VHH binders against Protein HEAT-INDUCED TAS1 TARGET 1 (HTT1). Designs and how they scored, part 35

Target 1, 277 residues: Protein HEAT-INDUCED TAS1 TARGET 1 (HTT1), of Arabidopsis thaliana (Mouse-ear cress) (q8lfw5)
Amino acid sequence: MESLLECFAITDGKCHPDCLKANNEQEDYDACQSAALVAVSLISSARVIFKIDSKYTEYSPQYLVDNVGKEEVEGEMDQPSCQYTVGNLLSYLVENVWTKKEVRQREMDQQRREFTVKDCFEFAFKKGLPRNGHWAHVGCIFPVPPFACQIPRVPMKGEVIEAANVSEALKLGMQQPAAARLHLFSPEFDLVGEGIYDGPSGNETRYVGLRDVLMVEAEKIKGETVFTVQICYKKKTSFVKVSTRSMILPLNGDDESQVTEPACLLVDFCIPRFSIN
Below, E stands for the ipSAE of ESMFold2; O stands for the ipSAE of OpenDDE; V2 stands for 0.75 times the mean of E and O plus 0.25 times the DockQ between their complexes.

## First folded at step 23 (VHH; framework vhh_7sr4_2)

Design aa5 (from z02 with S105T; at its last look DockQ between E and O 0.89; V2 from the best seeds 0.80)
Fold by ESMFold2, look of step 23:
Structure aa5 (fold): chain B 277 residues (1-277), chain A 120 residues (1-120)
Amino acid sequence: as target 1 above (277 residues)
Amino acid sequence: EVKLVESGGGLVQPGGSLRLSCAASGFTFSDYRMGWYRQTPGKQRDLVAGIYTGDSTTYGDSVKGRFTISRDNTKNTVYLQMNSLKPEDTAVYYCAAFRYTYPHTWEDYWGQGTQVTVSS
């Protein structure tokens, strides 16, 4: 069955060119895609670091995007058309791929609940994840096949470990990168350069939102911890030093807002911790 | 050849103190975060203390306030000062070094360990 899944890879062995083009033309931020990419990166890293995988193994972020937060349809898995068989795969390919039907993922999307990196870890521990090559070619520019729930998945067992503060976050990040979310303000984030990102600084500050990051290093400056985070923002990967001081963040300005309490620019620290069984 | 060599372990009475040292060679010491981990037979290694490249420190809950990690980049050495030792601190203590290199390279090096025994 894996050889038929490879029929979607014609240029670099990963994704169909139309799928790559559709993703490259996506210019707006997608919180679910961001969370899935960070989650898979941390899972792949942790599994190599802790010797669960013998080499760095890429798992599918698209599988997370497609499945996290969705309710199971009772009884659907047992339908003949939902079985992961060569016949069902071939029928899917004939009906949806080889007849040159034009289907874009954006046209097939329904309203989806937002999910976090933590949600992705919990899903992975419950359901497992397919390797990237086994899923990357479906669900991008073609309708999700009925047998998608039976595509082989690597079982994963573990728990999510969270940190409520900087001291605990430093423990999480010693042996592996940790996930976090960063409050972004414009133009301050775009202007930080080699300095320390301190968040909002003036009347022209605009709140951009939360962005998923990887905490990869820490240092003490004047007695205060500064984290170095890896972030993908506006399709560029960069490394930014971030202040950990508490401050009042101007997250919204409507008159229905409640009194805001001091908060850190980095929140929601977590890592996956795998069980050895 | 990367080497991490622990020293300073031994037998000590409850309430006593020990200072562990870890001499590093074969890599640029200042680029690596350093840690002390401990292991008892049949269990996984647990973080005791860590120090990042910029000197931010962290400690396991059971040793906080009793142990202190420090580093000397001119001597390529990391230290663990262990005070108020308890029988539960008995373990093999390992020195470790870690570095992340984008996009997904994580280096880890481990020493062979030094025994700490707290009994009587």
Scores: ipSAE 0.728, ipTM 0.890, lowest interface PAE 1.0, mean pLDDT 80
Fold by OpenDDE, look of step 23:
Structure aa5 (fold): chain B 277 residues (1-277), chain A 120 residues (1-120)
Amino acid sequence: as target 1 above (277 residues)
Amino acid sequence: EVKLVESGGGLVQPGGSLRLSCAASGFTFSDYRMGWYRQTPGKQRDLVAGIYTGDSTTYGDSVKGRFTISRDNTKNTVYLQMNSLKPEDTAVYYCAAFRYTYPHTWEDYWGQGTQVTVSS
């Protein structure tokens, strides 16, 4: 297994060219991937900050995507299919590598779950995280092999700390990066540039959705706390200043994802808090 | 070399005031958020006050309304004005600097601490 893991590390978790293609062709926002990416980033950062790790470690976001929200199966590690054997490896290859793309897509679709950064933290604390090099890259369309359960995971002990408001969020974000979710409206977010994103501004606004972000800085502007957040939007990472005073209002429309009650633009602040091992 | 040097600590009576200063050197001060933390023996280090690069501030619940953090970027100094001090505020106070740099870099620097003792 060690040799296999080394190979994976060398390939940066690339399991098949189609995985990269699929990932690149993905147009729609994947909330799970986003959450997982934010989570592993914050976990890695926190571990460095608190001197658990000496340097930033790339943990596997795909591991979270693959496993968060799944029911635990008792004795999974004892299952024959979970063993690292040549037979199991070959079986996995036969079943997945040489199968049609449509089959893979179906399997991927069946794996879709909804989870948050918080869920990712909680899962990581429970199960640990493998290194990114030991797992498939994020966006991989291949299912996880049964023997993947044998892949080494770094154990993590800690808890999720949440902030109920902006004041608490400022505390959370002081010593480490903090996660948040941002309500996106178009075209306001697209047009914000170096300004302050303050949500919808008119009747022509469209709700895009809730996106995971990193709170990376804060400032006072005209008496208002403004967060600078790191966001990946339309496959581009950027920094955006976000109003904490602005409230979103319900929008008329058929989109079930629209907020129906007034809310702050930034919500669901949280951090991973590691315990001393 | 990065250095944070705290000053202003000492012994004060309950209800008294102290002003802590932290002089920073060896890094671009304005790029860092600054914080004051305190610790008592056997306990964890807790946030007292923080000031972000954009002068947004945050405070521990126990010190809100009594303590004020500020910074002077021209002097590379962060201050903690402590008013209405209580015995419970007795601790070693540490100055700290933090910076996040995209995509994954986090820097933190800490002073050696200054003792604050509130006692009648």
Scores: ipSAE 0.822, ipTM 0.941, lowest interface PAE 0.5, mean pLDDT 88
ESMFold2 (binder alone), look of step 23: mean pLDDT 84; pTM 0.831

Design aa6 (from z02 with H104Q; at its last look DockQ between E and O 0.87; V2 from the best seeds 0.80)
Fold by ESMFold2, look of step 23:
Structure aa6 (fold): chain B 277 residues (1-277), chain A 120 residues (1-120)
Amino acid sequence: as target 1 above (277 residues)
Amino acid sequence: EVKLVESGGGLVQPGGSLRLSCAASGFTFSDYRMGWYRQTPGKQRDLVAGIYTGDSTTYGDSVKGRFTISRDNTKNTVYLQMNSLKPEDTAVYYCAAFRYTYPQSWEDYWGQGTQVTVSS
């Protein structure tokens, strides 16, 4: 069955040109895509670092986008059209790939759920992940097939390890990159350049929201710990130094309870920790 | 060729002190974060202490306040000062070096370890 998929070049490890083109034309931030991309990056890295995978292996972020947070329908896997068979695969390919059905914007508009990197890790530990070549473009520009739940997945076992403070986050990030979420304020984040991002600075500050980041380095500057994070923002990947000082964050809303306690710009620190057995 | 060579291990009585050194060669030392890990038979390696490239430090809970990690980039050496040693600190201690390089390159190097034994 994998050879058949390769005949249609769906799983040969390359991103489909139509999927890449559709993604490049997307302007809005997609929190689910962001979380999925960060999660598979950390999973791939951790599995090589801890020698679970012998070589760097790419797993499918699109599989996470398509499946995290969705309830399983009772009896769905027993339907004839949901079985992973050559006939069902061929029918899917003829009906959807050959006709080039546009699916990416439709699914985004129809599904208003959100999930986090932690949710992605928990899903991966429960369900496993297909390799990127085995699910590269399904669900991107082509509709998700009814037999998608039957496509082979690499089983994964482990737990999510979280950190509640800077001291614990430093432990998490020592041997592998760690996920976190960064509170973004405009225009301050756009103007940070090579400096330290300190969050809101007053007049005309607008809260943009949380963004997934990779925490990749730390240093002590003027007595304070500063993390370097990798972030993709406005379609550009960059490295930003971020203050870890506790501060009151004006989240630009009418819910005062969210801004009355000191908080850090970086929150929700976590890593995947895999079990060997 | 990358080399990490630990030294300074040995036998020490409880309450004593020991200083481990790890000499590094074969890479640009200042670009790597450095760590000390320890392992007892049948267990996984545990973080003892780490020092990032910008000198932020972190410690395992059982050694915090007793152990101090430091680095000297001019001598390509990382140190672990171990005070108030306990029998529970008995282990093989490993020096490690790590570097992240965008987009997803992670490097790790390990020494061969040095034995630390704390007993009467």
Scores: ipSAE 0.729, ipTM 0.895, lowest interface PAE 1.0, mean pLDDT 80
Fold by OpenDDE, look of step 23:
Structure aa6 (fold): chain B 277 residues (1-277), chain A 120 residues (1-120)
Amino acid sequence: as target 1 above (277 residues)
Amino acid sequence: EVKLVESGGGLVQPGGSLRLSCAASGFTFSDYRMGWYRQTPGKQRDLVAGIYTGDSTTYGDSVKGRFTISRDNTKNTVYLQMNSLKPEDTAVYYCAAFRYTYPQSWEDYWGQGTQVTVSS
C-alpha cells in the first residue's frame, strides 16, 4: 500500500490520459468539484491556523466528489473487494483502466450528485480525508477502486459553523477563510473587473447560477460591507468584490412562479471548526 | 521579527472605560486584518472585535455597541475602545493579526495579552 501511495503521490493522482482530457473538456462549472475544492482548501487552512498541521496540506477533493452523498455500506471494509491485493488491483486495472466502458457511467453518476461545501465538511469530519497524493486528481473520470477504502485518511474532528447574515459572516471570516455561495449574473459578473459586483443591472441580464467561493477579505465602501471573494469562473481563478447590499429574487427553475424571498448575492456562509484534541 | 504588544489594560470599575492599544512591528501592518480576542482561565479564546484590511469591522455579540475597534496604519496600531465595562468583560485580551495570501497561505500572529479586570 505504501508503495502504491508513493506512486500516486509522484503522479499527483493522475491515473489516465483520458482523465486529463476529460478534465480539459469539462464544462465551466461542476458544482460538486467546486464545493469539494473549496472545502479542502478551507479545511487545510483551518488546520494550519489552529496548529493541527504545521503547513498547508493538500487533501483530496476528488475523495469528496467520489464519496459525499453516497450511502454508507456496513461492513464495507470487510468485503473481499475492499482488500488491497494484487488480484483486486489487476481486476480494477483491467476493468476500468484498460477498458473504457465504465468511464461513462461514473460521469453520469457524478452528475447526479449534488452536495455543498457544508456537506463536504460534515463528511470530512465523519470519514476523514486522504491526502491528494493518495487519491485520484480532481476531475478523474475513472471509478474508484474497491480497495480505495484502505487508503489512509486523516481523521478530522470538528463541526460546521454557519452564518445567517453578513454580520455573522464577518465574524466567521475573521480568523479563517469562510465559504460562501455567490449568485452569478451575466454579463454583470464578466464586466465587473476591479469594480464591485452588485448583481443584475438590467433587463438583459442572465442568471448563471450559484458558485462556491472563498471569502478572503472585507471592506467598507460608502458605508456598505463589501466582501472580496475568491472564485473559479470559466476555469480561471479571480478575486471579485461583492456587494452585500444588493438583493436579488432567486428563481427556482424555469417557473417564474417559484419566487423565493429576496436574498443577498452571497449566501450560505460556513467554516470548518476543528476541535482541539 | 513579528511583534504585537498590547497596552492599556488594567483595573476599572463597572461602567468605566478602557482603551487598549496594540503596536505591531515586523510585518506590513496594512496587509493584515487585526483582531482583539479575550480569554479567561479554562475557557476558549473568543473574538471581541475584528477589523479587516478595508476597515470593515465585526464584534462579539456581548460587546456590540459598547466596544469599538479601529486601526491606524500610519502607526501600525490597532485600538479597542471599551466603554460601559462589565464584570463579565474581565479577561486577558489578546491582539492578533491575520492575513490570507493566495493561493494557500494563512498567517496569524498573536500578542502576549493584557489583563483587563472589571471589579467594584
Scores: ipSAE 0.828, ipTM 0.942, lowest interface PAE 0.5, mean pLDDT 88
ESMFold2 (binder alone), look of step 23: mean pLDDT 83; pTM 0.823

